VHH binders against Twinfilin (twfA). Designs and how they scored, part 21

Target 1, 335 residues: Twinfilin (twfA), of Dictyostelium discoideum (Social amoeba) (q869t1)
Amino acid sequence: MSHSSGIPASQELISAFGSANTGDVRLIKVVIKNDELVVDQKLNVQSDFETDLELAHSVLQKDSPCYILYKKDDKSIELTGYNWIFMFFVPDNAKVREKMTYAATRGNLKRELGASHFVDEIYSSNMNDFSKKGYQQHKLHQESEAPLTMEEQQRNDEKEQGLFVGGGGSGMHVHGISFPVDSDASTAVSNFINKKFNYIELSVNVDDEKIIFSSSSNIDIEAISSKISSTEPSFHFFRYSHQHEGENLDSIIYIYSCPDGSNGTKSAPVRKRMLFSSSKANVEQLVTSHNVKIDLKLEINSPSEISEESIINELHPPKVEEKKAFSKPSRPGRK
Short names: E, the ipSAE of ESMFold2; O, the ipSAE of OpenDDE; V2, 0.75 times the mean of E and O plus 0.25 times the DockQ between their complexes.

## First folded at step 7 (VHH)

Design v5 (from t6, 17 letters changed; framework vhh_3k1k_2; at its last look DockQ between E and O 0.29; V2 from the best seeds 0.00; counts 0 for: pae E 7.1 > 2, unsure alone 64.8 < 65)
Fold by ESMFold2, look of step 7:
Structure v5 (fold): chain B 335 residues (1-335), chain A 123 residues (1-123)
Amino acid sequence: as target 1 above (335 residues)
Amino acid sequence: QVQLVESGGALVQPGGSLRLSCAASGFTFSRYAMHWYRQAPGKEREWVAGISSKGGYTSYEDSVKGRFTISRDDARNTVYLQMNSLKPEDTAVYYCAKHKWTSSGTYEDFDYWGQGTQVTVSS
């Protein structure tokens, strides 16, 4: 149930990428114009792929998001042609609407070009991450295990600096797209992780551009549907304690609800739907950054799509039924 | 308390070799990438080399690539910099640094620095 912005890749872009995959092109800068993904700039190979990363840096514009399709020097094992790096630059000072549009379009772009081409991804608001030095640091980070939870790392950083700052540190940048997180929302996530509550609801304040707290409680799975608005988009985390095949399980379920006017719902305004859609990954990261695995992610358009039965079927798909071949009698020959 | 102690700096003739060591304490060494930096007189501190927490990825500044090798020994909580074919422009105080992991998935070069060890390359 993943959702895309619906902005298509232009035929020019698809053709340019196909040609570049076996040709002398180092990078293709992609932007959105007139609700389609278009080629803004192409630059040729000048040196090895690491040295040429300065070309990727050189095509960035401080105020404007863009994508860069960046070709490596090694060939794909699975596909004809070369391996690529997908780059998404989202500068801090870009307009929120623009940031939202590019964030919602990223998945569609990769899908239309063929996601298997992209063996690495760099997503950042920092121009320096798209340079040779930035790439080296990216690889060092990527090759290192996550040492601590987000909260633990913040505490250790404060101790290592010799400061204990009681600040509301709710600003986060995940995948280069950011809404700040309100302190009540951060507290609610902590309470969910620490099992004080088995259910939380988060929202986005569209005027302040913040992830905010809506509610928390201890509920049964049957109550989830009643917690989900039929008129407003919302985010939900639920811990489902149950048994399956003799095992006691605590499954973490992440639900994004976006009413679309189906099944008795009302469609939220387009701007609101886009703001919530662009926040899905940031909201998910609030929980996963604490080394908590999400066992099921659901995107729904109506509260009626959520039930214990539907959740069980998604968590534990039913076994395949055995089918016996039908023996058909010969058709009567009539004569 | 994070502590990084560099050693092995010396006066060396051009073309010579040195091995620098950095003993680490006060954190779980095996969970962090480690770096070497250097600062020549009158210049900004510059990155020299890095090694990932599991040692599977190493990277180098262009001017030292092929001459310097970074390595780590998690049993001794120590990172090393083997410096070969030393040149006068390698003269600097060399610093060990701990990589900082951020929860945002971006990397940060937040400095936990040692006291440094002086390397001098001259005739």
Scores: ipSAE 0.013, ipTM 0.589, lowest interface PAE 7.1, mean pLDDT 78
Fold by OpenDDE, look of step 7:
Structure v5 (fold): chain B 335 residues (1-335), chain A 123 residues (1-123)
Amino acid sequence: as target 1 above (335 residues)
Amino acid sequence: QVQLVESGGALVQPGGSLRLSCAASGFTFSRYAMHWYRQAPGKEREWVAGISSKGGYTSYEDSVKGRFTISRDDARNTVYLQMNSLKPEDTAVYYCAKHKWTSSGTYEDFDYWGQGTQVTVSS
């Protein structure tokens, strides 16, 4: 059961969404309240799909994030009901904590309601994007094949490829939500990049909303599991110097660990898990901003999930020898 | 350097037709959505029409739907706005805009504008 680190949907919300597929509801505004996703507002169909987008705009608050489940006019081919647009509004003036919580919960909300219902998604900090004009621009953009920057490509890939291998829902990193990095953490990253240390551990101070330094050392690959906490979430960078097929390689491994109560671990508080999850991309950027490529990204819930063998297998997957099916020699036809 | 140069603006009578052109240079034209905007005297600039890269999708402001047609010729790096059944309220400076590529696809996300071409509809 992939313990989604996100805020759960209330039964009311789930029920409301289900009913909306057969009713006159055009949109549902969803907010986080008391650690639950709840219905804040429902509005009925007033006009066509595009015209009613103005209703989405009208329910937005300038300083508060929200989700809007927006019903289209076309029915789903695969599912009962209509196609939906998932809208995620994150205003710039919102509290960082709120931004992170909503970002981390986005995937969970989709999953709980059924991701296949949503045929489109709008993510923006601008209220105007949640309008008829906004939607038109969105579609124009989607239908265009402009070159992506490397960063954009990476982001897109991350979105498409889903979360870190092993972890449930890739928390969409809300653009612009970055915790400041403590000086010690920056120094640690520099030391890592400069090969002073081949291992660093970073964390998030939840109270101060900062990325902080935990530890640095020179370790062997076998020692990695012992460095990972079974009770607290953490980030790890490891430079794995090894030989593969006669070549010396320095592979950079990025590990996000989040204990969830499995395999003898203690589950971290949901809020803490969400904050850490939301910080994954920011923490990664600390290293990649130095033009260092991360060769392997791992998301684990327990130290037991990390071993030398597991890492090597991920870095260097065994070549499935295509067993050349020996073509059975065609039996010479009896004349 | 990215350049957008509008042309085709003129004085026309109500009910008349006009075709605007925007010549683009300095970027891979075929990869970007292009837009037309207009600004009437004393009014804010308003979006008129957009066309996706490759021309597979077009969109229009409600006031111009059925009258205006946006198109593009990628071989000539040019976007067009065919304007039919022109009205006095269509009087404005018309601007060509290049869509800025971002992962978010936000409204009014443009990085370059032309100098504009004057369209006047008057009896």
Scores: ipSAE 0.202, ipTM 0.664, lowest interface PAE 1.9, mean pLDDT 85
ESMFold2 (binder alone), look of step 7: mean pLDDT 81; pTM 0.821

Design v6 (from t6 with S50V; framework vhh_7uia_1; at its last look DockQ between E and O 0.25; V2 from the best seeds 0.00; counts 0 for: pae E 9.6 > 2, unsure alone 62.4 < 65)
Fold by ESMFold2, look of step 7:
Structure v6 (fold): chain B 335 residues (1-335), chain A 123 residues (1-123)
Amino acid sequence: as target 1 above (335 residues)
Amino acid sequence: QLQLVETGGGLVKPGGSLRLSCVVSGFTFSRYAMAWVRQAPGKELEWVSVISSKGGYTYYEDSVKGRFTISTDNAKNTLYLQMSSLKPEDTAVYYCAKHKWTSSGTYEDFDYWGQGTQVTVSS
């Protein structure tokens, strides 16, 4: 039960899918109403499979999750009828309960209709992914090399003399993007340096291409995770006052966060990620230019990667444990 | 330095055939999707065809489907466009383009084009 809501498919839906498998229906839009999976719309074949993908886009409602059962033009090798694509649209601005219900119901819907009918799946919060162009991107991406991290992508582009290394015009250097710094951001850095605040957050205005101020405050280390966006890239400086081996320390911690879609986060658009990644060194320099040493630099993809324990382990790595007559089993780590 | 060099354009009578080549250097060819784009006189750029990095998916604009074939030769770092049954409306400058691969990438998100090669279809 850990992955299923128990919401059944209606008789109408089961019958409609069976009929569509041999008939002229191109797609069936499925929604949950009164704890039942029901047919919301059926649209007929108008053209070939790829051209008709615009019909899938046309039935989406920007605030409401839905499933789309989309018929291809090729017949199944294993089953009577056609091959299908299972589409699951889950917009970000849908209600949390609704998103959870649709996510938990996806597996049951596929099982009740016969999972073998579905030779491909498209899951997205972006309406444009359910179109002819969106499908082309989906197929193109499926064959691509394993996904690169943002840092790996930037390094690869630099080796191949991409836009950032080979595209330097007026106001740009052969490496790194240099953005102007808004006066509020400069003031926030000064307030951090002068210990008025022990925490600041900086950002990049992608349209104006400048480093801007987001927030400042005095917080406990436990509060850092809650300050980090799960949807937007961001930069953070924190002064961690703590005791280690009887000494009081003020460690300066620099965090670059770039959500990647893991642990409930969402990946930001690629241009935004590149602009933030290119700004890492310049943002760091805002603090280090004041003769302040940064004791720890972290790059994370999720707020859940930050805890007092994780920061302490990075600042003060444990020494090698000496072997006893036997050792305790370690607890499972994060995965 | 990354370079894309198109060749193989020329004058062809209607119904004729032509093969365009795009030799690339400065990046790992097999990691990126590639495309052919064209610009007819007085018109904006339009997509002609796209091929995935491993060649398993191809796309053709409706007006060229069945007449044009996109392909790659990874050993030669070369993208091809085989054009058959050419029509006067195929007259354009043809560019090859490199897809900018990202975790969320789109085939419309390209960062490099070549200089182009002229194709003229005229009686």
Scores: ipSAE 0.006, ipTM 0.471, lowest interface PAE 9.6, mean pLDDT 76
Fold by OpenDDE, look of step 7:
Structure v6 (fold): chain B 335 residues (1-335), chain A 123 residues (1-123)
Amino acid sequence: as target 1 above (335 residues)
Amino acid sequence: QLQLVETGGGLVKPGGSLRLSCVVSGFTFSRYAMAWVRQAPGKELEWVSVISSKGGYTYYEDSVKGRFTISTDNAKNTLYLQMSSLKPEDTAVYYCAKHKWTSSGTYEDFDYWGQGTQVTVSS
């Protein structure tokens, strides 16, 4: 069951979008309010779709993220109604928490409204990108085969992954969202890398918007399950020193745990879950930035999902004995 | 060396038609957006039309919309501007321009221009 980690759309929003496909609405501004995606503003068609892009610009707020559902002038070939542009505005000065929430909800919004309605997407922190000129630049860029700089490529990758690159702070930048790392967490990672500890647990302080240290120790693989909370999301790194086929291996295991109420766990608030989920890549980068390879990545909802056996099976999948298809005995007769 | 060479300009009567060509050399034509820009005597440069590298997007200024058509032939490394229903106001030097790929993403970033071709619309 793909745990929809996003904030749900209100019925009003769904209805408004449906009506807009047959009406005079040019754009719908969508915001998150009270843990729902809601209609903030609707504007009607005034001119052609390029000229009306100035309307999109006019509804943006300098310090607040939002979505804009923008209707094009051409009708969909596959669906009833028009083609739409999905706009995602995330200003740089917005709170990190808000940025993460909106980023994590983007996919859900598209899904709930019907992803196929959206034939284009504009993601930006710059208000000017949501204008006629901005759109033109977007289209030229999209149609360009010019080589992308590394930075441009990264930005594109981040856009495709639905992650926004947050501003210049000393934080871990994964997918455009920077989350500062507490000094204790950094130290813990260093200790892990330097083999002082073979196990560390990290968390996110939601209030302070920081990656924080929870615990570190030297443990056996059998103890991993007991280290995972059944009530709080958490990140775990474990160095598994073992022998396999006569070779000594140090396997690095990264575990993201997010209790969801199943198997006796307590589900964290949706917002908290979203923040943790959005931080997975950033937390991973804390270890990989030290040129350490993660050999196994696991996402679990319950401590019961982790066992020595399950980890070993994932690290060293049993060689499916190619059942030698017993050659059907050639029918004896035809020499 | 990067070169843009415009041809096809000339004298035409109002209501007439012209086809401008811009032959490109020194870069991969199909990788860049291209534009036509014009400058009338005593006036500033103005955009006429832009086309994406793949041809999937086109832009026209309001003054030429419905009358001008921008197109490309990648095999010939050539940009075209078909002009119809020409007006005296269309009299200008027309320049071919290459889009510059920049990280800043500004629409108006063109880095190379041709020498231009004169278009005169006069009765």
Scores: ipSAE 0.035, ipTM 0.547, lowest interface PAE 2.4, mean pLDDT 85
ESMFold2 (binder alone), look of step 7: mean pLDDT 77; pTM 0.787

## First folded at step 8 (VHH; framework vhh_7uia_1)

Design w1 (from t6 with A33S G56S K98R H99D; at its last look DockQ between E and O 0.19; V2 from the best seeds 0.00; counts 0 for: pae E 6.4 > 2, unsure alone 64.8 < 65, placed apart)
Fold by OpenDDE, look of step 8:
Structure w1 (fold): chain B 335 residues (1-335), chain A 123 residues (1-123)
Amino acid sequence: as target 1 above (335 residues)
Amino acid sequence: QLQLVETGGGLVKPGGSLRLSCVVSGFTFSRYSMAWVRQAPGKELEWVSSISSKGSYTYYEDSVKGRFTISTDNAKNTLYLQMSSLKPEDTAVYYCARDKWTSSGTYEDFDYWGQGTQVTVSS
């Protein structure tokens, strides 16, 4: 059962999109109402593709996220109908909950309507990006290597360094969504940094939208699995003091646990999973902001995925013995 | 040090042609979209034309469409603006500018500019 993460599309929306491929509709504004994706507005073709982009701008609301399905003038080669642009508007002033819900639902909407219909995507918090000028800028920059933000660089570096080991959950990082941190959670992080504790567990209060403290202790690596819930998502920081190749190391391990219902676990509600997933980066920042490097990041479903062996293997991958290319024996010189 | 140096400006009669050049140092066009912007006396800065880093996309202000052509030579790290059928209204200082990509996915206009080259169209 493909865990359809996100809000489902209404039949009306599906039908509207289908009809738009043969009709005069230029764009469909889509919003979430009553836990369903619905058509908010439809506008017809007035001019050419680029000129009509101003219509997209006109339907945006300053404080509310939305999707805009925008029809291009060119027809699809592979599918019946036209090519479409998927537009995702997330204003900065929108409620955090709304931002998260829309971010988590984006993929589902594309899937339900047919992802192949969408040949381009615009994601922005700025209303001006949903205009003729905005679109042109978008196209101009598609060929440009976006300067990696420090964070992106760090992420890329982390990816390149193979420090993140976790199953493909496309954690839609909603840019700019940060939950406030409870004082107890901050204190716990401080205690962890100051080596009062070598283990802390943090969580998210879904109702208050806050990062909260769960527990702290001094534990051995063997006890980590017992600290991880099989029914609730959670965050864990562990300082692993160990010896490797004669050196004493303190490795910082960050674990995000999110049960999905597999392997004997119970899946948390979709909303809760989304909130936790979106908070991963913020929670990480709680530790890294103290100039502490995280040596290993793990994303797991079940406590059974964590063992001393698994952690050691990730921290210290076995040196692939470079098979010494057998130097072909130098052909004896013809005298 | 990043530098943009415009050349090719001058005095021309209405209906005439000019070719502006912008030589870039300190970075490569292959990573950045480039633009021409102009400022007439007593007027605000006006966008004229933009080109993507690979040259696949070009855009023009409506007033210059069909008359101006933007292009790049990546090997020479040079941006060009071919201007034809010039009008008195085209009189301005023309600036070469680099487009800026922002981390938020939003586009700011320009981060670096040249000193500009004067174009005067007068009978």
Scores: ipSAE 0.692, ipTM 0.896, lowest interface PAE 0.6, mean pLDDT 87
Fold by ESMFold2, look of step 8:
Structure w1 (fold): chain B 335 residues (1-335), chain A 123 residues (1-123)
Amino acid sequence: as target 1 above (335 residues)
Amino acid sequence: QLQLVETGGGLVKPGGSLRLSCVVSGFTFSRYSMAWVRQAPGKELEWVSSISSKGSYTYYEDSVKGRFTISTDNAKNTLYLQMSSLKPEDTAVYYCARDKWTSSGTYEDFDYWGQGTQVTVSS
């Protein structure tokens, strides 16, 4: 399971969603209040699901992000009740922290309600995308492939040429969330890519809202757990040189650590955990944008979860099991 | 150079049929959704029908549902509109249009248009 912002669904929301599956509710508007996902508004079925899409538009507020849980008219084949559309509105003029909070919380909301209920997703900054016409455009575009523009090609070329100069103050933008990267962090990534170091640690400065450099060195795999803080969230890249089945391998390992208070750790403030969780993809792209493949991605809550044995098991599992990341026990079911 | 060229228009009696074709060049046809848009004399542009790039989703303006069928042949880079049970109200210039692609789900209008082909339903 990946780490989220730590913002749970309220019991009211879980109950409302469960009841809506068998009732006449068309949509549930969900917002974050006091570090909790709550029901803001519910609207009943008025017509067929396409005509009622105008109700989704009607509950949006121009400057405020929200989620909309939108019920279709067809029944689920896997679950009791109906199929749903997950809608996520993130207006461009919302505050950065608010946009970040909603983006980081999106996955947890779906998991707590049961991701199998949601057969389609609409993410947009434009209110008009949450309408009958917007839905039709969404369906029309789902099969389309993005063209490469000259601007996009130049941006890719610049990233490839910038391996040795990270550029201060530049932003790396992924859909909906972006923090600038400090020049020391860009330099550290370049040194890792060029194999000057086999280990780097990156962090986020919460006050400046930047991805920053923490440390770099050449270490053995046995030392990696000691590099991981038990009190602060952090990002790590490690190049593990080893042999498997007679082949020499250099496996690139990406570790996101977010102490949660388990196993002797201290949980960081919600604000800090949220900032780090939302930055996972942006930090990963610092390396992958240089055409470097990440061989293993790990998300952990404690340094004790990392050992040579755990890394080898994930890289080279017994042939009966397939994994991309370290798995955790499932959370208790929603109430 | 990007081109969209409509053919197949003409004069037809009420109740008749026509098939419009739009041959495209200068872009990867199978990557985009396409549409037919019409303009009757003295009227504003009216969306008629749209089709997704793989053909899985088709949508029609209410007045043409059941009478018109949109389709594509990706091997020939050609968009079609099969028109049946034509009415005098269908008299218009019919344009082939390419839908804009977006990465964020933003709602947008068409970015490229053909020259148009005249359909006249009379007598």
Scores: ipSAE 0.159, ipTM 0.687, lowest interface PAE 5.5, mean pLDDT 78
ESMFold2 (binder alone), look of step 8: mean pLDDT 79; pTM 0.802
ESMFold2, look of step 9: ipSAE 0.036; ipTM 0.633
ESMFold2 (binder alone), look of step 9: mean pLDDT 79; pTM 0.808
OpenDDE, look of step 9: ipSAE 0.674; ipTM 0.890
ESMFold2, look of step 10: ipSAE 0.050; ipTM 0.610
ESMFold2 (binder alone), look of step 10: mean pLDDT 79; pTM 0.804
OpenDDE, look of step 10: ipSAE 0.634; ipTM 0.876

Design w2 (from w1 with S103P; at its last look DockQ between E and O 0.18; V2 from the best seeds 0.00; counts 0 for: pae E 5.6 > 2, placed apart)
Fold by ESMFold2, look of step 8:
Structure w2 (fold): chain B 335 residues (1-335), chain A 123 residues (1-123)
Amino acid sequence: as target 1 above (335 residues)
Amino acid sequence: QLQLVETGGGLVKPGGSLRLSCVVSGFTFSRYSMAWVRQAPGKELEWVSSISSKGSYTYYEDSVKGRFTISTDNAKNTLYLQMSSLKPEDTAVYYCARDKWTPSGTYEDFDYWGQGTQVTVSS
């Protein structure tokens, strides 16, 4: 399929999984080496299924993606052997090419081992989600899904195409990539911060894996939608000078645009969309590292989603009386 | 609007039992995961137990396993915590709380909880 990397499972991995399904193995750590999915580690059952989840945590390396095939204690209804959990760890600080290769290979790995073996999946960039407490949170979330709007459902479906959404952790959002920044992009950011321009556009050069400069200008808010490509992903910063309730405001707006084929747009290839999506935080950091606060962040799939009215409604939503609630503590022990 | 009201606390001797109740209104009880959280005097909040929205999964902090039982009665919109074999270290204000739902599950806070009910375990 078009989302597959073509990286096959080694015969060693296929054989090890088959043997583990009826044996004493608790988990198999899988990595990609020499364009092949291989066994990196195998650990045996030491305790019950939940207690042994700390073994899954123990085999993770902070900067390296991996898969973990994790055996449960309950037997399959349909197949000989036990049920399994498919785990996919993609740390934010892994190299972009590596993150993309593992994301593109995930479906093929499950298919080659037999998808029916995997009754649950955990995808996350957070190591703590691959633990006893992380698993508990995963199960609690699975039952308590709230209704989504149609627009939210469409955005989540697009993320699933290139990134996992849900499953008890941060997923494959691939936050905080440290892409090199080209000098003209750095200059453009400085000019924006120093108010030489109220608008800049940045992009990513896929071949060089660099954040690059696209354009800068002084525009009115009505011109923003015309600056946004309907065919290419892009990043935009705009300083919106306006009045609200008698106060003059300069609001900094950060827009990530990723055309998806809606409203006359054309969808970019999945790998390109993932690369841009994974750069969002680093591009934002270019501005915030200069002690500039972003007042509004928008993620859109079409230029038609941007208008003066939509921006004003997001910056200054209609007032609702804030209903006071008792303090909202963090759930202890989840992290 | 949204309300969570805890009752059932009190003074009990070590080894005794109490049942806490949390009556809920203002939201669809069966759609949310619920929890009990406690705070001993001068200490930080401590998670005690959670139950999934359909009751299929229950989880407990290690020190209360086998002694506490979380349950729900959807017809009465009520969350329960049955506490037995109580120890002095169980002394705390107990709060019922609703888990905040997010699409990603990256970090989950409680979005609503009540005023709490005092449990004191002493000779």
Scores: ipSAE 0.145, ipTM 0.686, lowest interface PAE 5.6, mean pLDDT 78
Fold by OpenDDE, look of step 8:
Structure w2 (fold): chain B 335 residues (1-335), chain A 123 residues (1-123)
Amino acid sequence: as target 1 above (335 residues)
Amino acid sequence: QLQLVETGGGLVKPGGSLRLSCVVSGFTFSRYSMAWVRQAPGKELEWVSSISSKGSYTYYEDSVKGRFTISTDNAKNTLYLQMSSLKPEDTAVYYCARDKWTPSGTYEDFDYWGQGTQVTVSS
């Protein structure tokens, strides 16, 4: 069950959006207040949808993230009402905590309002992108492909010349808002990489907006469950040295633990859970940036979900014996 | 080396027509949005028109809307600007420009420009 860790929409917001599909509302500015998505401002139609984009610009605040639900002039073919543009403004000067909260809530807001209503999305830190000109540029870019790096150009040229060079994975640089890493956490990661410790635990200090060190040790796989909290979210890296099919392996396991209140756990506040969830990729990068491959990634709610057996099964899934389809004996040909 | 070369400029009477061409080399033309920008004497650069890589979207400055038409020929790696009903106010150096792609998916201005072609509208 994909626990929608997003901040919920208020009933007022839901109702406002519904009414806007039949009314004169051009846009709805949405903000997070008291752990709820609420209507901050509504503006009515003044002109055509391109001209009215200047209204979107006018409601933005330089230091505060927000969502803008923007109504187009064309009606939806599939749904009752109009087509909408989802706008997400995240200024660079906003608090990291706010940026993360809004980023984590974006998907939830779309889902709660009906994702199909939104036929386009604009995400930017620049206020000017939320204008007529900005929108036009956005549309121009939608058809444009990322410029090829010199290397990519060479590769493309080589491909055109018939030289099949194997497809290196375009690393989507998720420009994710990352918390700074505390020095102790960095040291812990280094110690882990250098095999001083085979286990480290990291956390997020919500108040300081930093990734911090919790603990490091040398442990056996059986002790992992005892290291995981049932009341607080946390990150764990474990190097599992084991033998499989006669080979000695060092497998790196990354565990994100987030108690949700089920199975005897205590749920952390929604905001805290969102911050940890948003930091998951950044924390992973702390290890992978050292050219270390993570062999297994786990997300768990309870320490009870971790066992030697469960980890081994994930690392080394049992070979599903291909049941040899018994070839039906060929019917003896009637002579 | 990336190159943009404008041609087609000249002297024309008010109400006349010109067709500008921009031939590009050194990059895959069909992957980029392109634009025309002009600069009149003593004035700032002014955006005139843009076209998406596939030609699905075209945009014009209000002052040229209905008079100018932007188009592309991907097979020839060429950008065009058909200008009609020209006015003295259209006198400027016209530049071909490539839209700049940013990793965020947004375009920040232009990254490459041609040398420009002079358009003079005078009686």
Scores: ipSAE 0.609, ipTM 0.863, lowest interface PAE 0.8, mean pLDDT 87
ESMFold2 (binder alone), look of step 8: mean pLDDT 80; pTM 0.812

